Miniprotein binders against UPF0696 protein C11orf68 (C11orf68). Designs and how they scored, part 4

Target 1, 235 residues: UPF0696 protein C11orf68 (C11orf68), of Homo sapiens (Human) (q9h3h3)
Amino acid sequence: EDGFTAEHLAAEAMAADMDPWLVFDARTTPATELDAWLAKYPPSQVTRYGDPGSPNSEPVGWIAVYGQGYSPNSGDVQGLQAAWEALQTSGRPITPGTLRQLAITHHVLSGKWLMHLAPGFKLDHAWAGIARAVVEGQLQVAKVSPRAKEGGRQVICVYTDDFTDRLGVLEADSAIRAAGIKCLLTYKPDVYTYLGIYRANRWHLCPTLYESRFQLGGSARGSRVLDRANNVELT
Below, E stands for the ipSAE of ESMFold2; O stands for the ipSAE of OpenDDE; V2 stands for 0.75 times the mean of E and O plus 0.25 times the DockQ between their complexes.

## First folded at step 11 (miniprotein)

Design gH (from gC with K2E K14R A30L; at its last look DockQ between E and O 0.32; V2 from the best seeds 0.00; counts 0 for: pae O 3.7 > 1.5, pTM E .669 < .8, other shape alone 4.172 > 2.5)
Fold by OpenDDE base, look of step 11:
Structure gH (fold): chain B 235 residues (1-235), chain A 80 residues (1-80)
Amino acid sequence: as target 1 above (235 residues)
Amino acid sequence: SEELIEKIEELLWRAYRLLWKAFELGDPELFREVLELIREAFELLREAEEKGDEELIKEAEELLKEAEKLLEEIEKKLKE
């Protein structure tokens, strides 16, 4: 994806965050209702703007599932942004390490595994697997983008509490793979989103921290997770 | 195109900054219009690149100017 596509996707994501969400909250809704909810709101059929004949009549930004252990904590995003402004004004070098320290200082530690899938059965099946994993407590929270008018790929986001916890990030990858998902995964800390750091940004910061590729064959069956910052395979 | 992309990045960052303040104020709706303008500008720029249409670029630039103006108005309101 070129820089322009990354900024476009970021703008769409921001707009989607502002619109109503379709949420299954496992803290308040029995797990036995999940299958009916998934059948009612398949991501491939839920439309961004509530098109005629869609399951939703109103705009939907995201379809989300909250696990039993989910606690929304975004940290001090305002303090983070103020510190980022001050850093830019200071003319000090900005590195991935700088962003990591800012994130830690302000407790803005959330991150997400991302997968992009074409609309259809494969997307809905992948989402159902993820949603089940969230409700079963293998994952904490996930969201999926609704279908756009123009079509295109939909994104599933699977969150982790701390992008600095390498083990937790790898455990989430394992849970996603256990749900039957075999596509490319990319992991992005939310701090990059909150600071407007997209692909091809002026600071040359890569917002993708990890990549996971699934291998179907050989002695190395499973995920291969690449640390992109260090260009090291973790698995 | 690079200048417009940089402008979009700037506006998105400002929008995010303001969004968090707006959430504290309980009025996230203030940013919806700004985000729509930015989105429309992106769509026009994308179409312009595909078609080679300079008029669409100009329209996108005007939408971004409007978005910037609205962000400035919101910033002002949040300081009051």
Scores: ipSAE 0.040, ipTM 0.533, lowest interface PAE 3.7, mean pLDDT 83
Fold by ESMFold2, look of step 11:
Structure gH (fold): chain B 235 residues (1-235), chain A 80 residues (1-80)
Amino acid sequence: as target 1 above (235 residues)
Amino acid sequence: SEELIEKIEELLWRAYRLLWKAFELGDPELFREVLELIREAFELLREAEEKGDEELIKEAEELLKEAEKLLEEIEKKLKE
């Protein structure tokens, strides 16, 4: 792939952010209402632009669940983006270490575990498990993409507060596995998202920091987690 | 053909940077206009790489001309 793919993916992500979201907010909605909401809006049936026969008649950018303790904090995104522009004109090298330092300096520390699933029962079941984990307090916030007209896989994003806190990231992985999720998970710090750095970016950066593979009996948390930057298992 | 693809890629990057400015400003009309340009450029680039057709090269050149004019007008408007 090449640089145009990264820019297109970033643009579509921003478009989804700007469209209406379907949100279950545990801070204002009783947990007993979750199952009815999940049944009304299964991610395999909610369409991006409100296709005939879908439960939504209007565009939906994301389907999200906010946990009781969810407190939004993006950090200094504007300062991050300004520093990124300055870095590109400075002639200094652009590396994963440089991006990590920018994220730390500007307090843009959040990140997310990602899983990609085809539309259908497995996606809806996985999302329901994640949504329950969020409402029950094992996870803070998650979202899932709606079904695209062209088809293809959808993504569930499970957020963590600090990608530099390896224990916290691994605890989120464990909570995802406890919800019955067995597919491959990849972890992307939000700094890459805010800078539009996706796969096939022009700087040849790898936006995936960690990979998690389900493994029964191989780890205390039931998964094998690989640090992609150092090619080292975190166990 | 490779030179043309490179120019489309540079256009896509320029448009993406402008999209971020529109997002930061909270200007939904500007955001929509730039987003549509990005979508059109991406579709044309995908077709050009997938097919490798001489007719697509001609269509790509016309898109670049129209897109450059649109981006220049938007960038001028943002400075005012």
Scores: ipSAE 0.294, ipTM 0.722, lowest interface PAE 3.0, mean pLDDT 83
ESMFold2 (binder alone), look of step 11: mean pLDDT 79; pTM 0.741

Design gI (from gC with F42W; at its last look DockQ between E and O 0.80; V2 from the best seeds 0.70)
Fold by OpenDDE base, look of step 11:
Structure gI (fold): chain B 235 residues (1-235), chain A 80 residues (1-80)
Amino acid sequence: as target 1 above (235 residues)
Amino acid sequence: SKELIEKIEELLWKAYRLLWKAFELGDPEAFREVLELIREAWELLREAEEKGDEELIKEAEELLKEAEKLLEEIEKKLKE
């Protein structure tokens, strides 16, 4: 990875968060309209800046689906950032445990499963599966990046409310797999995003807590989830 | 050097805090203006990390001060 690529990607994500979103909200829109919405706004065709011939004429930051139980709660992000700044200046040791405690203290507990897919049918099919799982209540909220002008992979983010709830994280993995998705998944808590922890740092903090791989054959068919911090298989 | 890396990390955090402040203003144009200066600073920091050049770190620090000043000016304008 080129130096500072992660910082650039984070800045682009922030810029995308500021642009309009295409949202299907299951709290206000009947589930029967989901298929028409998916057909209208396939993520492989929705463009970041509203290119000519795209379904969108205006910039789109994200395409998102909200489930019936979705309630946005980011916690105290400002307090978290202030505490992190104070911790850096203190010279105290910083560990993954330190970040976990900061996250708990400030109620910044959200995390997401990430998958990267090339634009096309496979992406749109994966997104449709995730969107259905959200509307059916198996998942709470998900978003997908629109197609970039330069192309490249698009990302689907599937959120969980609490990265410290291992069972909830594993249940979301199971729901993603049940939706037919077989690619590599990585789980990242949002606390690392809010603190700008994306690359190698002096504290050796890794923003990826879990990796999920799908096994296609044999007696071990299913999702294999690895705890990256402890290097232990959980499933 | 350890000191060089620590200084780069300090400036990275400063840059990130400026981006968040700009983001919190909710003005996409203001955010883009601040981001341009921060991107330039990141490129200098990248080169500094690769070459071990302290002068590039100083230049990056000056860009971040400029970004901070710009953000303050924008904040004043948005409150008027």
Scores: ipSAE 0.747, ipTM 0.914, lowest interface PAE 0.7, mean pLDDT 91
Fold by ESMFold2, look of step 11:
Structure gI (fold): chain B 235 residues (1-235), chain A 80 residues (1-80)
Amino acid sequence: as target 1 above (235 residues)
Amino acid sequence: SKELIEKIEELLWKAYRLLWKAFELGDPEAFREVLELIREAWELLREAEEKGDEELIKEAEELLKEAEKLLEEIEKKLKE
């Protein structure tokens, strides 16, 4: 079997982070230009390494939209990682509360709603809806992976500033649903990414904090959200 | 054994920290150079886990030391 698939995927994501991004930045670009930009760079057609016939001739790591209020801050990632190393050697138990406290202490509070879609119209339509929600101010920042040559689903990430602010996370879910998104959403705090903690891990931690499922005629937010840590529906 | 698995997990964490440090330099070519050594170490660690082979763990650890030295040399060049 394959060695350390999650580790390879994480390294590929880091490499993508470092390659050029295609960015629509509402802080410097008029909103009226968004539709033309979306038409030029549909995520189903933008290729990871600039394949012939692509709208891009160079590698693209991510396609992103920054809202007018976007102010990036990853927090104290180095301090977080050092504290995590010390905990691993301490023999103390590792719990979800441990991770939450580390994230708070080091101000690594961001997280993201994730959706995975196959290349095609459904992906491009979903991305366009998310991008408009970001430019209109209902969401702060989102990105979508480009098309990989060997195929597979692509991912849209919609970021929130503070995974401990449950109301803010649920408001982002509502904004995603209002943009017409009906697929399954999962929410992962960035602390798990920075610590390299994946679904299969020795502590049996669950990096997915919330799941959101669309429902017709549901709550005012248009979805049912499950808290994975407590197995409790929030909506 | 438990000790072997714990050593493998220690080295996986070290590999991740090295990749993150390379990422923070902001140099994609440097990141790829470090990643290449780390991918080889991952393959050795996978084989070590499957076979219970501590010698493969030692080889993986040496590759991670090489990756760390490479990263230190890159950092020095960036300050020159």
Scores: ipSAE 0.599, ipTM 0.853, lowest interface PAE 1.2, mean pLDDT 88
ESMFold2 (binder alone), look of step 11: mean pLDDT 81; pTM 0.774

## First folded at step 12 (miniprotein)

Design gJ (from gI with E68A L70E E75L; at its last look DockQ between E and O 0.32; V2 from the best seeds 0.00; counts 0 for: pae E 12.2 > 1.5, pTM E .499 < .8, other shape alone 4.053 > 2.5, SAP 72.642 > 70)
Fold by ESMFold2, look of step 12:
Structure gJ (fold): chain B 235 residues (1-235), chain A 80 residues (1-80)
Amino acid sequence: as target 1 above (235 residues)
Amino acid sequence: SKELIEKIEELLWKAYRLLWKAFELGDPEAFREVLELIREAWELLREAEEKGDEELIKEAEELLKEAAKELEEILKKLKE
């Protein structure tokens, strides 16, 4: 992989963030309307640019569900980015610990569980389960990417408020598993996203903080969760 | 050519820095047109690599030069 492909992925993610989103907002929309909305906009059929025959005629960057208690809080992103620039010019080593310290100092603590699924029934079913969990209050906010023209895997993102709060991260994992999701989950703190640090970055940082694997007879949350930074099981 | 690829990488790196600053300023819509130009240029580059068509590479360079000019104008206005 070269720097061009990583930078292209970052630009595509930003473009999607800026395009219109299809949102079910439980704060303003009755929960009884959720099933109809899910049937109208399955993520395997909603196209990124509004292709003919899709349910959307306009570009869609993300399909999202906001829970009744969702309150956006990005923290001091401006200060985070300024401190990051200063570190890059300082000659100090850049480690996962330095990013954690920056995130804590600037209160940029949100993060997300990620799952990647091929378009089709399995994706649409997983999304529907996640969306119901958000509307019912077990999760606070989630989004799923629309279908790209040539296919490929789509991503469901399930957000948590604080990546340092292991209990909260584990409770979100448990809610995802309770929705019937059995695939591998990976967790990425938002600090990596705001600093443009993706899997193929020049600092060789790993933006995956936690991994979750489903197993029969696992923890109360129904999965086995590994802390990648310390190589220790949390469950 | 190798020179065009290096120019494209420099423009993309500048665009990534500006995109993150646009999110900081709270007005990412101000850069929407520029982001579309960069996206179109990347699509042309991938098509050029697939088809071996050097004319598409030159078209992508023109789009990226336009994007860089618009980014500089937007940044000047935002700082003013």
Scores: ipSAE 0.000, ipTM 0.303, lowest interface PAE 12.2, mean pLDDT 77
Fold by OpenDDE base, look of step 12:
Structure gJ (fold): chain B 235 residues (1-235), chain A 80 residues (1-80)
Amino acid sequence: as target 1 above (235 residues)
Amino acid sequence: SKELIEKIEELLWKAYRLLWKAFELGDPEAFREVLELIREAWELLREAEEKGDEELIKEAEELLKEAAKELEEILKKLKE
């Protein structure tokens, strides 16, 4: 995936954030209803624009599951953006450390594990596993993109509260792996999204902080998480 | 093409900022207008990249330049 595809996917993701969401909220809905909800709204069949014959008649931006402990907190995104503009105007060097400090200062600490999957049974199965993990309290919140007209890959996003909490990021990876997901995962802080820092940005900042690969065989079975900033394996 | 991409990236960043502002202000119309221009610009770029035809790339580049201008105009109106 080139830098351009990543920006497009980010643009589409932001667009999707503004359209109606299909939400299962474990705070208000019994966990026993999850299976019926998953069967009603399989991500591979839910369409972005409510195509004829889809489970949704209206546009859907995201399909989401909220855990019992989920509390939406985006921090001071406006202050973050203002500080970022001032920093750019100052001509000061911009580093991953600068972004981390901005994020901390403005309490914009959320991040997400991302997985891209083709539409179909494997996607729906992966989503069901994640949704269950969220409802069971192993994960806090997750969302999946609906099916696009062109049938491109759909993305599952699994959020963590703090991208600076390495342990929390690793725990979420472990929970995703425990849900049976074996594909490549990438972790991106939301601060990079809010500041328009995508792949191939002019500051050469990598928007992916962590990469998780699952090894199926041998004595090394399990998740391998790479810190992309330091090029160090964490697991 | 690289300059155009960089310009579009900059416009996208500005657009997203205005999208958030428009959302916060409860202006769904302004939000939709900017979003559609972003979408059109992306679709044109993707089509140009996929086909790899220099003539199509040039046509897509011109369309993207027009889309970028329209986006700049909308962005200007949303800032006023």
Scores: ipSAE 0.246, ipTM 0.685, lowest interface PAE 1.4, mean pLDDT 84
ESMFold2 (binder alone), look of step 12: mean pLDDT 71; pTM 0.590

Design gK (from gI with L12F; at its last look DockQ between E and O 0.71; V2 from the best seeds 0.00; counts 0 for: pae E 1.6 > 1.5)
Fold by ESMFold2, look of step 12:
Structure gK (fold): chain B 235 residues (1-235), chain A 80 residues (1-80)
Amino acid sequence: as target 1 above (235 residues)
Amino acid sequence: SKELIEKIEELFWKAYRLLWKAFELGDPEAFREVLELIREAWELLREAEEKGDEELIKEAEELLKEAEKLLEEIEKKLKE
């Protein structure tokens, strides 16, 4: 998130990516099995390393749900990283527009809405709602971190396939809110993840593109979405 | 100072780049071995930033060189 702690969290996420995942894949599994799967693997009880009493006996990096339309495509990550290294040594200015263009050029367009919740009923309920939205086709793919030994907050990531498609990002926010989620959401393009831009940096790049806050009443989507780069409300 | 902070940021990127190279090998245990050195280097860089201590920067740089050598050894072993 910030400072040196953000880099350590990013490194742990990379380690989690490499461990086994618990996946409900709607492309191959009937939707009627989802509720049983959710009951078997609540994220507040699935442990990162298979603690005694956990439903899992082996390490779990992520718990994920893939929708029927899920088509994994991270884009040209290696080319993106190479271009980034060249740019850093070129002496040319680096701006948010620079990163946007790199992401477009290398087709690294995915991004994610993030929410952080403490282990417990609220987390499990939020995850279940999101998982159902994915299986029903309102969202494409989501994942949630397992419970860490230290009991810190867990993260739910809801992916979109193109952070430059503002309408698609806002539609995902709406689907998340329709699932009954009222906590703060932040949206981060994956390009920042692949380039390791998680903390304050000399280019003043901010990896949080949007914030979504739930509000009752007036908002057409049930939320207030702020564009952090331009300090402009989108809803 | 500004120069100190810029050096620290440079080394954070170098550390992350080494970690990413370890990640691309696809071996979780190898990744964790490299990560141990990277975490130690990041802790030294954090302390150096807090105290303005140039000796800690040099210590972190030595750890990153060690991580690079470890990565090279792991890569050689995996390609055999």
Scores: ipSAE 0.500, ipTM 0.788, lowest interface PAE 1.6, mean pLDDT 86
Fold by OpenDDE base, look of step 12:
Order: C-alpha cells, then structure tokens, then sequence
Structure gK (fold): chain B 235 residues (1-235), chain A 80 residues (1-80)
C-alpha cells in the first residue's frame, strides 16, 4: 500500500483514537437527523488534520455512529496484555486457540469487519448505508477513517460484541451486505490489535479470522464467508 | 538466528506496550513524543530483522529505554 508498515499503521490508528471523533449517537440524537449529519460530514471530505476547506477545522480521528444498543466494553485489556507478556516469557506454544482463550479469560471479545474503499462517492454511499443500518439497529457501532492527505484508502470498521459468536459475526456480514456493500470484508478480533499482532510473527498468527466475498449473479448471489483458520466456507 | 528473531519480537512487543501505556495516559502530546522514539526503534528492529545486525537491536533497545523513561516522567507530570 502507501509504504507504511503494519506497526506504523497501528500507531496511526492509536493516534487517531486519541484525536476528536465526529460521532452520531443514536441514543441521544433522533434518527431523522442522520441524513443531515451524513451530508455535513461525508467521510471523503472530512480530513484527518482539518485541512482548509474541509468540513472539519480541527483534527478528526474517526467518524463514528453509535446504535441504540451500543455499550462500550473493552474488557480487561491491561490484564490481557500482562498475561500475553507472561506467556511470551514462558516459552509455551502460542496458537490462535491460545489467543482465543486469553480473550475469553479477559473478556476482550470485540471484533470488527473491515472494508477499504477509495475516497469518493462510493465510500460516502457505503458509509451512509452502514450508518443507517447502525441507527436502525441492524448493527451496533461503526466507524470510518477520515481522508488522509495522501488520498489513500479509507477504512470502515463495523464492530461485533463477540468474535467467538460465529452467528453474530455472520449476521453483521449479512447486515453489511444488505446495506449494499459488495467489496471484500475481513474480520479481525480486537485482541490481536491489543497484543500488537499485526505483522509477521514467529507463531504465524493471522489477525484475520474471517473473509467475506460477495458473489454476483443468479442463485449464487450472496455473501461467502471463509473461516481462514480452518479454511472452511461458512455460508 | 532463532534467538535473534525472538529478541527482536520481544522488543517489538515492548515497544508496542510502551506505546499503549502512553496511549492510556490520554495526553496526545505525550503520546506523540513517545511515538517518535517507538517509530525509530521499530525501524531499527526491522532493519535488524533484515540484516541480522545485533548492534541495531542494541540501539533499538536503548531507544526503548529512553521511551520508558520519558513515559515515567510524563506519568509523574500528569499526576502532579
């Protein structure tokens, strides 16, 4: 991509998390205001650092929509990280199953479907579809990265509460597809982010658990979700 | 060597952990200061992976020690 390494991208994501967010909270804001908010802050025009002529004058880390049922719960991230450090020091074998168990133990179960889109109408339209699905209660929470100076791809993240709940993960995929999104989706648990598992590692841990592809045409039209760990199609 | 790779991975994790601690402090400016040191350390570690250079690993380790000290100073300042 744009020459950034996985660790640099992770650091930029953390920096973005610290900057102000543009949030539509459906718990406090009427759904009827969503269209005006989307028109005011189209992701393709909102700039990361508040460039002149952008809808935002100040830095924006993320644009987000919170659904009615949204409740932030990250679990025990510090305990997770400490346990991970201890595990690395122990020299014990580390597997995807190990990470799953750590995540369960520390209640760090959130995950997200990711899609990467070029800035423009297609991105804004995709975001509008996702935002509506969140406000309508089909999805719980989503965020989109603002436009970078370099004009690289923007990412939409659609969260689920539990990456171990396969049905919930598949339901979110279905809702994303129902919103009209047809691009490649990848599902990543947040536990991998919290543990810095975003690059090549000696354990060959892949942070992507699922991949969703949309098939166009006839009776085969629909989402095809691949379990990457087992190399099995789930749909 | 296996040992070299393990050391590099250990330092990558240490760097990330320091960055996360800086993030948890909630000060964007402090975070950026730590991030600069961490980025430099990661660059050295990546180069060390490519070249197998133990000296680069040592340099990265020193940067991470500096980042750790900086983080401690920041944490102290934020508690005052």
Amino acid sequence: as target 1 above (235 residues)
Amino acid sequence: SKELIEKIEELFWKAYRLLWKAFELGDPEAFREVLELIREAWELLREAEEKGDEELIKEAEELLKEAEKLLEEIEKKLKE
Scores: ipSAE 0.692, ipTM 0.897, lowest interface PAE 0.8, mean pLDDT 90
ESMFold2 (binder alone), look of step 12: mean pLDDT 83; pTM 0.797

## First folded at step 13 (miniprotein)

Design gL (from gI with E24Y; at its last look DockQ between E and O 0.30; V2 from the best seeds 0.00; counts 0 for: pae E 2.6 > 1.5, pTM E .649 < .8, other shape alone 3.077 > 2.5)
Fold by OpenDDE base, look of step 13:
Structure gL (fold): chain B 235 residues (1-235), chain A 80 residues (1-80)
Amino acid sequence: as target 1 above (235 residues)
Amino acid sequence: SKELIEKIEELLWKAYRLLWKAFYLGDPEAFREVLELIREAWELLREAEEKGDEELIKEAEELLKEAEKLLEEIEKKLKE
């Protein structure tokens, strides 16, 4: 991917965050209503801009499911960004450890498993599995991008509260695999997004911390998780 | 050159910071207006990176200054 493509995608994601969301909130809505909601708003049919004949008439940025334990906390993103600007100006060495420390200091600890799927039954089925896992309390929160006009791949994001909690990240991978997801997963901390570290950069920082590959007949996790920063298998 | 790349990275960060400022205002229209200028600046920066053209970098920097002014005007209107 062209480095500038990543910036455009980030900007589109921000624009989507500002548009209305279709949300199933398990804190306020009975779990018994989930199947009807999933049937009403299949992500392969929900369109980004409310195209004629779609389930939505208005623009939709994201389709999301909030679990019982979901608490929106983004931390001090503005403070993080100011500290990052000051760090760049200082000429001090910047490492993955530096970013981790910035994230901890500003409480910007959220991260997400990402999967990219073509529109269609497989996407809708994957989303339904993830949504159930969220409502059942195996996952905290997830979102899926609506269908774009060009018919490109849609992304499912499954969040964890703390990218520094390796166990929590691995537990989320296990829950995703238990939901029947077999595709490649990549884990990205939100701090990298907030700092614009998504393209090739002079510090050679990789925004992907982990990769999960499905394993047939393997351990109870059903996946192999690679730490990309250290090039070490965790599982 | 290393210097050219560093300048592009500086401007990319500035652009991204402006987008986040616009995002924090919570106005979708304001965000779109700022984003349009930033997209134009990104295209110039991309071309500058490919060609090594410093004049394109200067043009991109001027667009980002325009985006910054626009954002300040929007912030003023939202506080009134």
Scores: ipSAE 0.738, ipTM 0.906, lowest interface PAE 0.7, mean pLDDT 90
Fold by ESMFold2, look of step 13:
Structure gL (fold): chain B 235 residues (1-235), chain A 80 residues (1-80)
Amino acid sequence: as target 1 above (235 residues)
Amino acid sequence: SKELIEKIEELLWKAYRLLWKAFYLGDPEAFREVLELIREAWELLREAEEKGDEELIKEAEELLKEAEKLLEEIEKKLKE
């Protein structure tokens, strides 16, 4: 496979992380201002590099909403990366349990539910629902990519603070569904992102921990969640 | 061929570590400058893997050393 494509995509995501973000911060901004902010910056119209005619004149890496309880903590990422390098050199076997323990040891426990949508009303509507769920306290923090190229898909990331807390991850899925989201969701712990571990990796690790499919009349959460690592249905 | 693949994977990790180091410096222009060198190294590594060419691996390694020197210079400037 072409593993270099994943490297290039990761580098572009890192560049976006470093560019300015458009942020609605519920910790400092009244919730009554959210609807106006959403109308001003729909993700289908905010451009990555500030094209003429866009609502933004400067580059935007991400559009984000921070909830009242948002407490940024990426953990000991540099220590994690150093320990990973040492482990690779050691000749010890690398297993899914290895990654879980590294994440716990270095407190890199965050993860995210991901959804990919084409630019347009469906994307803007989905983002608005997620943003309201964050401001209302059902979710902690979310971001959406700006429009980078005509016709390209955009991504909404809904973060959770501890991928080892299965209940918390499932509660976030339920909150996403309650916001009216019906598309496929996948969950990726941030530890895999920081270590550059993609789907096609030499250790056969599975970076997608959970998959959620909307199912009316199924579980009480309105979704069917599969644990991809163990091939076990959780709901 | 096994030795070549292992060297390529080693250099891919080194490149990724350099990108993160550049990221933590917090200067987007500096990050993109480092990224240009790393992208060129990735292209050489891709070609080296396809052709089994160890000379291209050496060229990629030299670019990564250049990226590391650039990062050290940027880090020094940012401290003062």
Scores: ipSAE 0.590, ipTM 0.843, lowest interface PAE 1.2, mean pLDDT 87
ESMFold2 (binder alone), look of step 13: mean pLDDT 80; pTM 0.763
ESMFold2, look of step 33: ipSAE 0.310; ipTM 0.706
ESMFold2 (binder alone), look of step 33: mean pLDDT 81; pTM 0.770
OpenDDE base, look of step 33: ipSAE 0.685; ipTM 0.889

